VH-VL binders against q0atu2. Designs and how they scored, part 190

Target 1, 119 residues: q0atu2
Amino acid sequence: MLDKKARIRTSREYRNVFEKGKRLSGRFLIIYYVENALDNNRFGFITNKKIGMAVIRNRIKRQLRAIVREYQGQVKNKHDIVLVARAGIGKSSFEGMEKDYIAIMKKAGLFARNANKID
Below, E stands for the ipSAE of ESMFold2; O stands for the ipSAE of OpenDDE; V2 stands for 0.75 times the mean of E and O plus 0.25 times the DockQ between their complexes.

## First folded at step 9 (VH-VL)

Design t41 (framework fv_daclizumab)
Fold by ESMFold2-Fast, scan of step 9:
Order: structure tokens, then C-alpha cells, then sequence
Structure t41 (fold): chain C 119 residues (1-119), chain A 119 residues (1-119), chain B 106 residues (1-106)
């Protein structure tokens, strides 16, 4: 469900994030992130063969996209962010991935509001 | 079969330069990063840098920034590392090794090239 | 730079022994790998992301740890396992390796 303008699509765009970006690691995820010159955020997703078979990698990508979509409004604008899944992510719960994402985004200073706050 | 095959041993004089080659086969050359690592006689491993063969982007260990130049030729699936202004402390076995873009684990290594710098 | 320190530097062991090698990082890391190197040969990846066994590596090898302390264990040492072992962090650039731990015959 991420709008296509919110996706990193080209090798050149992934390269820019990797080359110029900062890296932060969590339990199941690594993020690479840089400010962009656009009026919106863009996200990329990387799943390595070490995670498992294509079925597992596709499930992980769907779950990560769902997490990113859910918290999209809390991310500081004008960033390109690439999520890289670690080998162990295939054994994680959805809630475990979500918690890790929130933690690393907060540590990176990329959340505009407290994601754990409930009203 | 995935292989990295390096050029043969070199004996060089101080002040000269050397260019070591690393020919890849059995995989898509542009889909993996190529790293260079050296090992002085009886010593441990020291990371020099990497190249993304698809883009030509390089990253160097600051220690080697003005000494090593890493390049790649997609037409021959060959990566190169050139060392300039050779000194006796550059005597080492030099390895190429491939990684995926994001995890920096070196799953396939060349056999190594011994570079001896002596007067 | 993140410094990786291995202990012990040298370990004498017999076939069938349980061998444990440690690696300490100068700052907390999430990501590290273990390699095996035999004399005259290139290193070989054994364990990636601290605990995952590389394809083709015998099940007697295992890795554990987090933060600053990581361990490589060989549950029942075989003749083929006498080698030098290196840890490597990839939490930050430059990539750094431990000094190596040589496992030699007793």
C-alpha cells in the first residue's frame, strides 16, 4: 500500500542512500537514511537470500511495508530510508519487527512524534 | 561455480606501484560489492576498501585513502586494486572478497596475491 | 574505529575437545561475522550475524553473543578445525577484524 512516489525504485536512488547515508542497526533491521530534496519521504526494502526462501522474503517485505505505512505520518519529512532485513528476521513476530522499527527510527531522530503514545 | 581468481605474486621496489587483479566468474559481477583486504606476514586481516562494480562507487579505509585505488571493469568481470608509493610495510598477501551490498560478510574470497616490497 | 579484541590469542586443544573463542568490541555492535583461515589459504566465512551458520559449514560450529561480547564454539574439535579464527564487525566503517585466535594441536 505505499504510494509509488514513496518508494525508492532505481539503483541510483538506492546507491545515494547507501553512499551518503547514516546507518543504524536494530535487532532485526538495519536502516540507511539521508535527507532528500523532495517534499516527501521514500522507502526502500532489502531482503537477502540468507533470510530464507522467496516465500519468507516476500512475507517479510509485505510486513515491513505494512509497518512503514502504519507509521508513515510520524516520520520527519524529506528523507530517503532503506530498511535492510537481518538474517534472523524470518523468525521474528510482526510485533517484534514493529517494535524494532519504532526503536531504530526514534534513535535516528526520524520520528516527529512519540510513536508509543496512546490516546 | 562461483570463483574469484587473482593475479600472481609481485616483487616491487620501494616507491613503485602495483596493480592486482581479481577476476570473477559464476555469478552476476554487478550484483555484489568487491572488497580488498590485506594480511602482512604472520599478522591479522586489515580492510582496505570496496567498490560497487555496477556504479564505480568506492569506499576506503581512511588509512588507505591516498595509497589504494580500487576499480572494476564490467566487460571483463574484473576488479583491480592499485597501490602507489610502495613501502616495505606494504608487504602482504592481498585478497579480494565479494559481499552483498548491505551486510558486508565476505562469502567468496580470491586465493590471495603476495606483494613483496624490497630494495 | 571499532576495535575487536579476541581471547585467547592461542589455544592448544585435542581432537574431541570443546573449544570456545571470544571476541570483544570496543562499543556495542549488532553485526559481526566469524571466519576460519588455514595456513596459506584465504579466510572462509563460518558464521554470519553472530549466530547463523554459513551453508556447508559443519554443525559443530556455533556462534552467540550480543552487544560487546561474542563467542564462537566448536563442540567437538576435528583435525580439519586446527586453524586461525577471526571475528569481524560491520556495524561501522572501516570494517575491522579481531587479531585472530590460533587453535593448534596440543
Amino acid sequence: as target 1 above (119 residues)
Amino acid sequence: QVQLVQSGAEVKKPGSSVKVSCKASGYTFTSYYMHWVRQAPGQGLEWIGYINPSTGYTRYNQKFKDKATITADESTNTAYMELSSLRSEDTAVYYCARTDEWYDYMDVWGQGTLVTVSS
Amino acid sequence: DIQMTQSPSTLSASVGDRVTITCSASSSISYMHWYQQKPGKAPKLLIYDASYLESGVPARFSGSGSGTEFTLTISSLQPDDFATYYCQQYNDYPLTFGQGTKVEVK
Scores: ipSAE 0.024, ipTM 0.690, lowest interface PAE 7.1, mean pLDDT 87

Design t42 (framework fv_daclizumab)
Fold by ESMFold2-Fast, scan of step 9:
Structure t42 (fold): chain C 119 residues (1-119), chain A 119 residues (1-119), chain B 106 residues (1-106)
Amino acid sequence: as target 1 above (119 residues)
Amino acid sequence: QVQLVQSGAEVKKPGSSVKVSCKASGYTFTSYYMHWVRQAPGQGLEWIGYINPSTGYTRYNQKFKDKATITADESTNTAYMELSSLRSEDTAVYYCARTDEWYPYMDVWGQGTLVTVSS
Amino acid sequence: DIQMTQSPSTLSASVGDRVTITCSASSSISYMHWYQQKPGKAPKLLIYDASYLESGVPARFSGSGSGTEFTLTISSLQPDDFATYYCQQYNDYPLTFGQGTKVEVK
């Protein structure tokens, strides 16, 4: 799904986004984001036990990665962004998650283009 | 048992400083952020700031930027808040409270420390 | 800063009553929590993310709302519920609380 280069991998990198980043909350998602010194964007994904069982958490992570990949070209370059799933996300539809993601990314000023899907 | 235990009540003169401690037990100290919140007699709750004990990173309410200094000692699982240049308006109960790094509700609180500033 | 305003500031009620407390945010938020505080005690988390009941909290407590208007409801007030209730936003820094709603004996 997402190239290895586009993933936040280490605990230290996640902490950097939380500590130095800004936060915006949506209905099902919270994003934490900070400008990085790289040539590309990186994404992280967090779920916890309040979301539900492992099957549900794995489904949510898979769906969020798909959403991020679809809108990757609209995200302003050179950012580390962590998506945190809220307790209610397990009851959301894919379309509900997608709309929430677009809304919070726009509100954060992280979308360089309009949030319409291209192709 | 997850607990936060705070130091005892203090009576201070105007212009002095005070350092309140918050000892954590029953969980991994570096996996949670530690917040400080105060409550003046008969008044509501006011957020002061937080520290990430793992990194030492702090964030303050602008109102307290020149008043409060928050620190943590990982070796003793203890967070501290120092208040400088005390005034009568600083008379309050001071609470520590933890949040999960990514799920920022304050699920465990210390018992509170009364700081009284009087001549 | 996001201002949290609670209504009413004081509420007189009897055991068995349905109690409703409202919290209004000065801007749209999606991350808010409710806490209960008894005299001389630290606040206790009741409801997180507007509507989710914290473990160990009685089912008579519930939360609802979105955007700028949030509600805490106690369906059948018990003696243990006479306390002050605070809403809190975690949407933006600085973190802010409502001024509190005191639920007292009628």
Scores: ipSAE 0.175, ipTM 0.757, lowest interface PAE 4.3, mean pLDDT 88

Design t43 (framework fv_daclizumab; at its last look DockQ between E and O 0.70; V2 from the best seeds 0.65)
Fold by OpenDDE, look of step 10:
Structure t43 (fold): chain C 119 residues (1-119), chain A 119 residues (1-119), chain B 106 residues (1-106)
Amino acid sequence: as target 1 above (119 residues)
Amino acid sequence: QVQLVQSGAEVKKPGSSVKVSCKASGYTFTSYYMHWVRQAPGQGLEWIGYINPSTGYTRYNQKFKDKATITADESTNTAYMELSSLRSEDTAVYYCARTDEWYGFMDVWGQGTLVTVSS
Amino acid sequence: DIQMTQSPSTLSASVGDRVTITCSASSSISYMHWYQQKPGKAPKLLIYDASYLESGVPARFSGSGSGTEFTLTISSLQPDDFATYYCQQYNDYPLTFGQGTKVEVK
């Protein structure tokens, strides 16, 4: 899983990203992202009851963390990024989530120039 | 039950100010953003802005940045919208509506407050 | 700003009819929300994220679409459904609504 220092953990940190960051919507995800003053990236994850039962929400978070972890090294440095799961994500495959993540991150220009990702 | 109750109708003279209240009950006030929406007579819906009650952060429609001031009081679970320098064109029903903190649909609305501006 | 254009502006229909309302966005958006409003009442959320029914909304309501084109469908119009319907985008600020579609008795 993601290292502790790579996680957005406090409500204040989440709110900072939401209030000061940029917003970009995908098919299953909305990302909020903002530059930070650190030497590492931090990721946050948001789900709510519209996605489904707690078991489903936890599964989605786990899957999103796995996706983020896989591409973590390809993300531009010094960013706080929050992933917000949309209602339809509960019926999406893992590959669908991954594809959406990649698409959003590319559109946001958050992947490194020499990033090697799967399409 | 979850509900938003707004203050009563107002009749104001041009140049005056009015402050409309929206009291929330049945849910955690600080877990949702409170939006304000205007509807002029016989017209559609216009977004004015929102407040994050937990931080006081506000975002406004540029059209209303010099017209509306949105505030919130956590101790009373009440959101406020003040309209200044009222003109006849400000005559409308004003609604408060909550949105999930990270999402964008307004699932609970106040009953609306009619503000009439006339000489 | 993202402009939302609904079609038609007014729709006359009878009970039992299949009704379709469209909403076109001036730019591509990810999700559309739909509201119902009756005279003298606040809007009521019907559909969120293009196709999901809000709790308590009858199954005769449905939503679909993507990109710049979205639709709200009532499979069999009921007396309680005569109202004005609005689409709304949350893709970018400022938030914007369609101009509304009034569904009235034929």
Scores: ipSAE 0.514, ipTM 0.880, lowest interface PAE 1.2, mean pLDDT 93
Fold by ESMFold2-Fast, scan of step 9:
Structure t43 (fold): chain C 119 residues (1-119), chain A 119 residues (1-119), chain B 106 residues (1-106)
Amino acid sequence: as target 1 above (119 residues)
Amino acid sequence: QVQLVQSGAEVKKPGSSVKVSCKASGYTFTSYYMHWVRQAPGQGLEWIGYINPSTGYTRYNQKFKDKATITADESTNTAYMELSSLRSEDTAVYYCARTDEWYGFMDVWGQGTLVTVSS
Amino acid sequence: DIQMTQSPSTLSASVGDRVTITCSASSSISYMHWYQQKPGKAPKLLIYDASYLESGVPARFSGSGSGTEFTLTISSLQPDDFATYYCQQYNDYPLTFGQGTKVEVK
């Protein structure tokens, strides 16, 4: 589970990331990200009905939270980051989502320098 | 059941202003962004800007920042666009369209409002 | 600004034909949509995220592409498909559309 403090919770907070942030697209994910004035990172997760039924959307959100949690220590401090699942994500494997997340976070410059040395 | 209904056609003189309305029904007005798009006779589509109806936050195409003012009234579920200092080049059909901001596709459109600028 | 250029601008076709419309972005984009517009009507969302059909859109429509080159294909053109088609990028602001491709009867 992600700590409650590490979650973006309100519609206003999500839309602040959308309106003020940068965006970067991966194969299965789009991220929106902005620096925050807090002591920690916060993550949000967006899915829509075009991905599939509620069961599929809930599975995707759980898997994305697990991926984010696993790589939490590599993310540069003081960012709000929203992960938006693309329509094709429902056909991806867990490993495919994980690889896409790592790739987009590195491209965004959001992973710490030594992220590539962790095995 | 989800629909956007726009105000009727307008004929305006050069130098005047016009305010077009777009009334939403069948969905939660504040859950979607409202965009405005114009189409000059025989021409393609041109994006003007958007509004977040819950906060009033707007983003404009720089080309239109001195021409268009977009507003929203939550109490009536209505978005507005005012065009100032009208010129013949502003003759166009003006559309409102809603988006889920995260995915950015315009899935519901108003019927369009023809604004004709002539002497 | 990201410029979206469609090809061809006008296409003449017969019912049953396979029709392909292309859309080129001036820089690499990851997210784009296709719309269909009939005379006197508002545009209608046809394909989102380059390759996914909007609900109610017939299976003869398909989209593909990535980076700077995207295509919309109609596998077997029907009378209802004579219309103008627009691509739209959702990568950067301002949002931009292609100039349109008019599919007209041969």
Scores: ipSAE 0.736, ipTM 0.901, lowest interface PAE 1.0, mean pLDDT 91
Fold by ESMFold2, look of step 10:
Structure t43 (fold): chain C 119 residues (1-119), chain A 119 residues (1-119), chain B 106 residues (1-106)
Amino acid sequence: as target 1 above (119 residues)
Amino acid sequence: QVQLVQSGAEVKKPGSSVKVSCKASGYTFTSYYMHWVRQAPGQGLEWIGYINPSTGYTRYNQKFKDKATITADESTNTAYMELSSLRSEDTAVYYCARTDEWYGFMDVWGQGTLVTVSS
Amino acid sequence: DIQMTQSPSTLSASVGDRVTITCSASSSISYMHWYQQKPGKAPKLLIYDASYLESGVPARFSGSGSGTEFTLTISSLQPDDFATYYCQQYNDYPLTFGQGTKVEVK
């Protein structure tokens, strides 16, 4: 699980990332990100009913949180980052989501070190 | 029943202003952003801007930066767009449309407001 | 700004025809939507995220594509489908629409 201080919690905090941040789209995910004024990163997760029923949406959120937790030590600090699940994400494997996350985070310049060692 | 109901058609002289309203019902007004889109006679759709109805934060297409002012009133569930210094080329139908900001599809539209600028 | 160019601008077709409309982006995009508009009416969302049908949209509509090329297909045109169709990108601001494709009676 992500620590409490590493979570975006309020609607205002989420919308700040949308309004002030940059947007990049991958195959299964969209990320929004903006530098924050903290000494740590914060992560948020968005799904909506178009992804699927609540059970499916909750499973996707759990998988995305697990991926973020696995790589959080590689993320450049002082960013608020929102992961938005695209409609096609329900057809992906955990590995597919993971690869997509890595690719997007590299493209955004948000990794502080080489994430390729997973291969 | 989710609805966006716009104010009626307007006929205006060049140099005047007009304020179009868009009243929302059947959903939580602040849970969606409101966009404005124009359509000149016989032409396509053109994005004007959006508002976060809970804070009043706006983003504009630069083409309309000095023409349009978008506001919202949470107490009446109503968004507004004011067009200033009207010219004949501002003659168009103006639509409001709500958006889940993260996904950006405009899933509910107002009926449109015809603004005619004529000498 | 990302320009969205639709082809054709006008398409004459008969009931029962398979209709294909193309939307080309001036640079690679990953996220776009399709709308239908009838004269005197507001646009309505048909397809989101390139290929997913909005609730209540008939199954004869489908979407595909990625990168710079996207397609809307109507498998068997019905009388209710004579309308103008618009694509819309949601990659960059300003948001932009294609110029529209009018599908009209042959």
Scores: ipSAE 0.761, ipTM 0.903, lowest interface PAE 1.0, mean pLDDT 92
ESMFold2 (binder alone), look of step 10: mean pLDDT 93; pTM 0.955

Design t44 (framework fv_daclizumab)
Fold by ESMFold2-Fast, scan of step 9:
Structure t44 (fold): chain C 119 residues (1-119), chain A 119 residues (1-119), chain B 106 residues (1-106)
Amino acid sequence: as target 1 above (119 residues)
Amino acid sequence: QVQLVQSGAEVKKPGSSVKVSCKASGYTFTSYYMHWVRQAPGQGLEWIGYINPSTGYTRYNQKFKDKATITADESTNTAYMELSSLRSEDTAVYYCARTDEWYGHMDVWGQGTLVTVSS
Amino acid sequence: DIQMTQSPSTLSASVGDRVTITCSASSSISYMHWYQQKPGKAPKLLIYDASYLESGVPARFSGSGSGTEFTLTISSLQPDDFATYYCQQYNDYPLTFGQGTKVEVK
């Protein structure tokens, strides 16, 4: 899992990201992101009831946290990033969510170590 | 210019282990996943697992969880796969192949390493 | 596990023929790729994400399909195209390949 200092925890912190951050939409995910004044990145996760029942929403949150943790070393430092799951995510595979996350982060310019094809 | 070069053919006795190497050149080693795939004589392709060299994270086909260990050495741009407790059924050509983190298409393959398990 | 089934297992064709190979997934998938393999050689990527042509691959190769049914088409078969073709899904782990379709001389 993510360490406490890498988590967005308060409603005020979430509000700051939504109000001041940039927005980018993918197939299953929307990210909101803003540069912070800390020496680390922080992540937040939102799943709404349109996704499905609590068991499905909890599975999605757990899987998204695992994906974020796997790629945290590739994310440019000093950002607060909130992942919002779209309704269609409940029918996605883990791999589908992972691919969407990577594509969005690359498009946002947030990956310091892009998975680029270099000759 | 992008190349994956694997170690040479091995003949091993049942119960032994073997470690196959895959040396990458011509690209940023940590920007791509490295997968391992096997092909038994006259048979199709079977996925073993992958490693993300930038994080050290590995994922295995459950069939190979007690058989294969995948590692990577960033200082030498080399990925390894060790197979333990070899049986005749492990006789196959073993390939390494790279993928990007998004589509997961294996665009560059090693030449293959024939591992023969015989008494 | 997602099972990938190809049809036919073997196909006999002549140079200039239009060749179609099908791949069926046991559940709906969004990501799949096609590879070509010649005897004694490693597989070569042809088509990724169902329909995108890999750089350097001749335009006679094309891919289509979605959900559970995918096709690889060679519009005018050339001598260099006699090979075994594999589909692969990259939707769920473990990654799985079809059993292969061998395209041989008629």
Scores: ipSAE 0.005, ipTM 0.551, lowest interface PAE 14.9, mean pLDDT 86

Design t45 (framework fv_daclizumab; at its last look DockQ between E and O 0.85; V2 from the best seeds 0.62)
Fold by ESMFold2-Fast, scan of step 9:
Structure t45 (fold): chain C 119 residues (1-119), chain A 119 residues (1-119), chain B 106 residues (1-106)
Amino acid sequence: as target 1 above (119 residues)
Amino acid sequence: QVQLVQSGAEVKKPGSSVKVSCKASGYTFTSYYMHWVRQAPGQGLEWIGYINPSTGYTRYNQKFKDKATITADESTNTAYMELSSLRSEDTAVYYCARTDEWYGDMDVWGQGTLVTVSS
Amino acid sequence: DIQMTQSPSTLSASVGDRVTITCSASSSISYMHWYQQKPGKAPKLLIYDASYLESGVPARFSGSGSGTEFTLTISSLQPDDFATYYCQQYNDYPLTFGQGTKVEVK
């Protein structure tokens, strides 16, 4: 659902964010983030088998992309951001994931004031 | 079955070097990071560093930056750790362990390699 | 560096006992794991992300905690559980382990 320009696609790009980025943990999510040299933000999404079966992992990725898309315009530009789902995310509601995302992004200093759904 | 098999025990003189190997099987070698951890006799676990086998990127505990060199050979699915300028304080069992880098849990360990440094 | 301190360092227990091991971090951490080690063997992952049981680990093991205080519990100790247990933080580099808690026969 996110424009291809806004996605981290290759394992090399993901590992660059892991190796050079800052880390911040929330209740259901961990973010890794680093400033990029592009004119836009890129997002990546990580789930592993500990979260659940492929159906559950695919649902979580879809829901996280929807959340990121909703708040896309309020994220400070020029960042590569990877969202890592913690094991407990499978028991979270959509609203719970959304609140965790907003809290983490604000704490990281990546969220501008006057976001549509949070202001 | 996923397995890490390490080279055999070594007895070395002070000032010499040793290279320990860790051969991976049963999984895609480049999909996991490889950590090295040591345990001195009667002591706890101490983290040395890791390697990303797909790129060769390494991160070291500062305590070991001038002591340990971690490498990986994708053609043989083998990780290596070389210890230089050996001292009696380097006497320990050395373990390799794989991890999914995003989660950092060391779910598969080698059997350990005892390195004894004596005059 | 984040220092991980375990309590107690040694614990004597009998089969069937409820055993509790505590791990304290010198600063608030968000991510940690627990390992079991038997003499002459490599460590084995027990609990990941503070509270989640690794596949194949018996249900009598559980983990809890957040911030600076974490707990590993064995609800009903079995003979196979006499071992040394280590906590490990995955919050910051260098990665650090607790000093270990040895669970031995009473």
Scores: ipSAE 0.744, ipTM 0.903, lowest interface PAE 1.0, mean pLDDT 91
Fold by OpenDDE, look of step 10:
Structure t45 (fold): chain C 119 residues (1-119), chain A 119 residues (1-119), chain B 106 residues (1-106)
Amino acid sequence: as target 1 above (119 residues)
Amino acid sequence: QVQLVQSGAEVKKPGSSVKVSCKASGYTFTSYYMHWVRQAPGQGLEWIGYINPSTGYTRYNQKFKDKATITADESTNTAYMELSSLRSEDTAVYYCARTDEWYGDMDVWGQGTLVTVSS
Amino acid sequence: DIQMTQSPSTLSASVGDRVTITCSASSSISYMHWYQQKPGKAPKLLIYDASYLESGVPARFSGSGSGTEFTLTISSLQPDDFATYYCQQYNDYPLTFGQGTKVEVK
């Protein structure tokens, strides 16, 4: 599980990312990201009823947290990043989600220069 | 049920101002952004702007930045749009519509308010 | 601004016909939504995120597409479907709509 300090927790923090950040879309994910004034990155996760039932939404959140945790050390510092699950993510595989995450993060230029990603 | 109810039709003189209201019910007012959309007679839809009722943050179409002022009152679950320096070209039906802040689909609309500007 | 261009602007069809409306974006977009509007009424959401049916919308409606090209399809046109249809992008501000496609009786 992500450390508390690595999580976006308040509605205000989420809204700040949405209102002031940049947005990029992948197949299953949309990321909103903005620089923060901290020494660490923070991640947030958004799902809604359009994805499916609560059990599905919770599963998706768990999977996304696992993906983010796996690549956390390779993300550029001082960013707040919100992952928004698109409607079709409920039918995707974990590997599909992971590939989408990697692709969108690369497109955003959020991975460190020396990051070695396994595609 | 979820619904948005707007104030009644307005007839105004050029140079005057009008304030249209949009009252929300059946859902948590602060959990959705409120958009305003204009439709001139026989024309298409134009986005004016939105407000985050929980923070008061607004975003405007540049075309309407000096024309429209959007506000919200949490205590009454009501969003407002004020139009200033009215001209005949401002004659249109004005809609409020809610959207999830992250997905942007306008799933609930008010019934519309006709604003007629004539000498 | 992202321009949304629908084709055709007007479409004459009969009940039972298969109807296809196209929406072209001036640049690649992430979110595409489709609305239906009848005279004197507010727009109604039909399809969100290009291909997902809004709750309560008949299954004869469907959407597809990605990038700059999107389509709304009515598999078998019903009397209740004669209306004007709009596409809308939520990729960049300002939000923009297509000019509309009026589906009328042939």
Scores: ipSAE 0.377, ipTM 0.840, lowest interface PAE 1.8, mean pLDDT 93
Fold by ESMFold2, look of step 10:
Structure t45 (fold): chain C 119 residues (1-119), chain A 119 residues (1-119), chain B 106 residues (1-106)
Amino acid sequence: as target 1 above (119 residues)
Amino acid sequence: QVQLVQSGAEVKKPGSSVKVSCKASGYTFTSYYMHWVRQAPGQGLEWIGYINPSTGYTRYNQKFKDKATITADESTNTAYMELSSLRSEDTAVYYCARTDEWYGDMDVWGQGTLVTVSS
Amino acid sequence: DIQMTQSPSTLSASVGDRVTITCSASSSISYMHWYQQKPGKAPKLLIYDASYLESGVPARFSGSGSGTEFTLTISSLQPDDFATYYCQQYNDYPLTFGQGTKVEVK
């Protein structure tokens, strides 16, 4: 689980990322990201019914949270980042989601020093 | 039963304005963004802009920035689009369409409102 | 702006034909949708995220593609499928549609 301070909590906070941020699509994920006025990063997660039933959507969110938690120390601070699950994510492996997350975060320039070592 | 019902056809003189309404029912109005799309006679679809109905935040296609004003009234579940300084080239069918902002698929459309600019 | 160019602009076909419509993006995209529009009616979402069928859409419809080239295929055209088809990118603002492909009776 992500710490309480590292979570985007309200609908308004989520929509600020959508409205003011940049969008970048990977194979299984879309990320939206924007600088915030905090000292830390915050992460949010979006699924819809097209992904699957609630149990599947909750499993996907838990897996994405685990991936984000593992790499959060490498992420440049002061960003709000929303991960949106694409329709094909339910058929991906955990490793596939992880690889996609790393690739898209590198492409977005959101990993800090020594990004090559994350590969 | 998700539904978008638009106001009726309008015939207007050049230089006047028109306000088209789009009343939503069967879903939580503020959970989806509302888009406006136009279709000139015999032509394709052009995106005009969207509104976040919970805050009033809007985004416009630059082409329509000085032509269209999009608003929403949460109390009546109704979105509006006002077109100003009408010209003959503004003759078109105007559609509202809802979108989950994160995914952007326009899954429900209004029936369209024909605006005819007389001469 | 990302320009979406459809080919062909019009297509004459018979019931039972396999129909393929292409949509070409002016730059690489990875998020786009297809819509069907019948005369006098609003567009209807057909395929989301390039290849996934919207609820209630018959299995004869399919979508594919990546990067700059996307296709919509109707494996065996039915009378209900004579319509105009539009692609729409959701990669960047302004949102843009292809110019449309009208599928008409041969």
Scores: ipSAE 0.710, ipTM 0.901, lowest interface PAE 1.3, mean pLDDT 92
ESMFold2 (binder alone), look of step 10: mean pLDDT 93; pTM 0.955

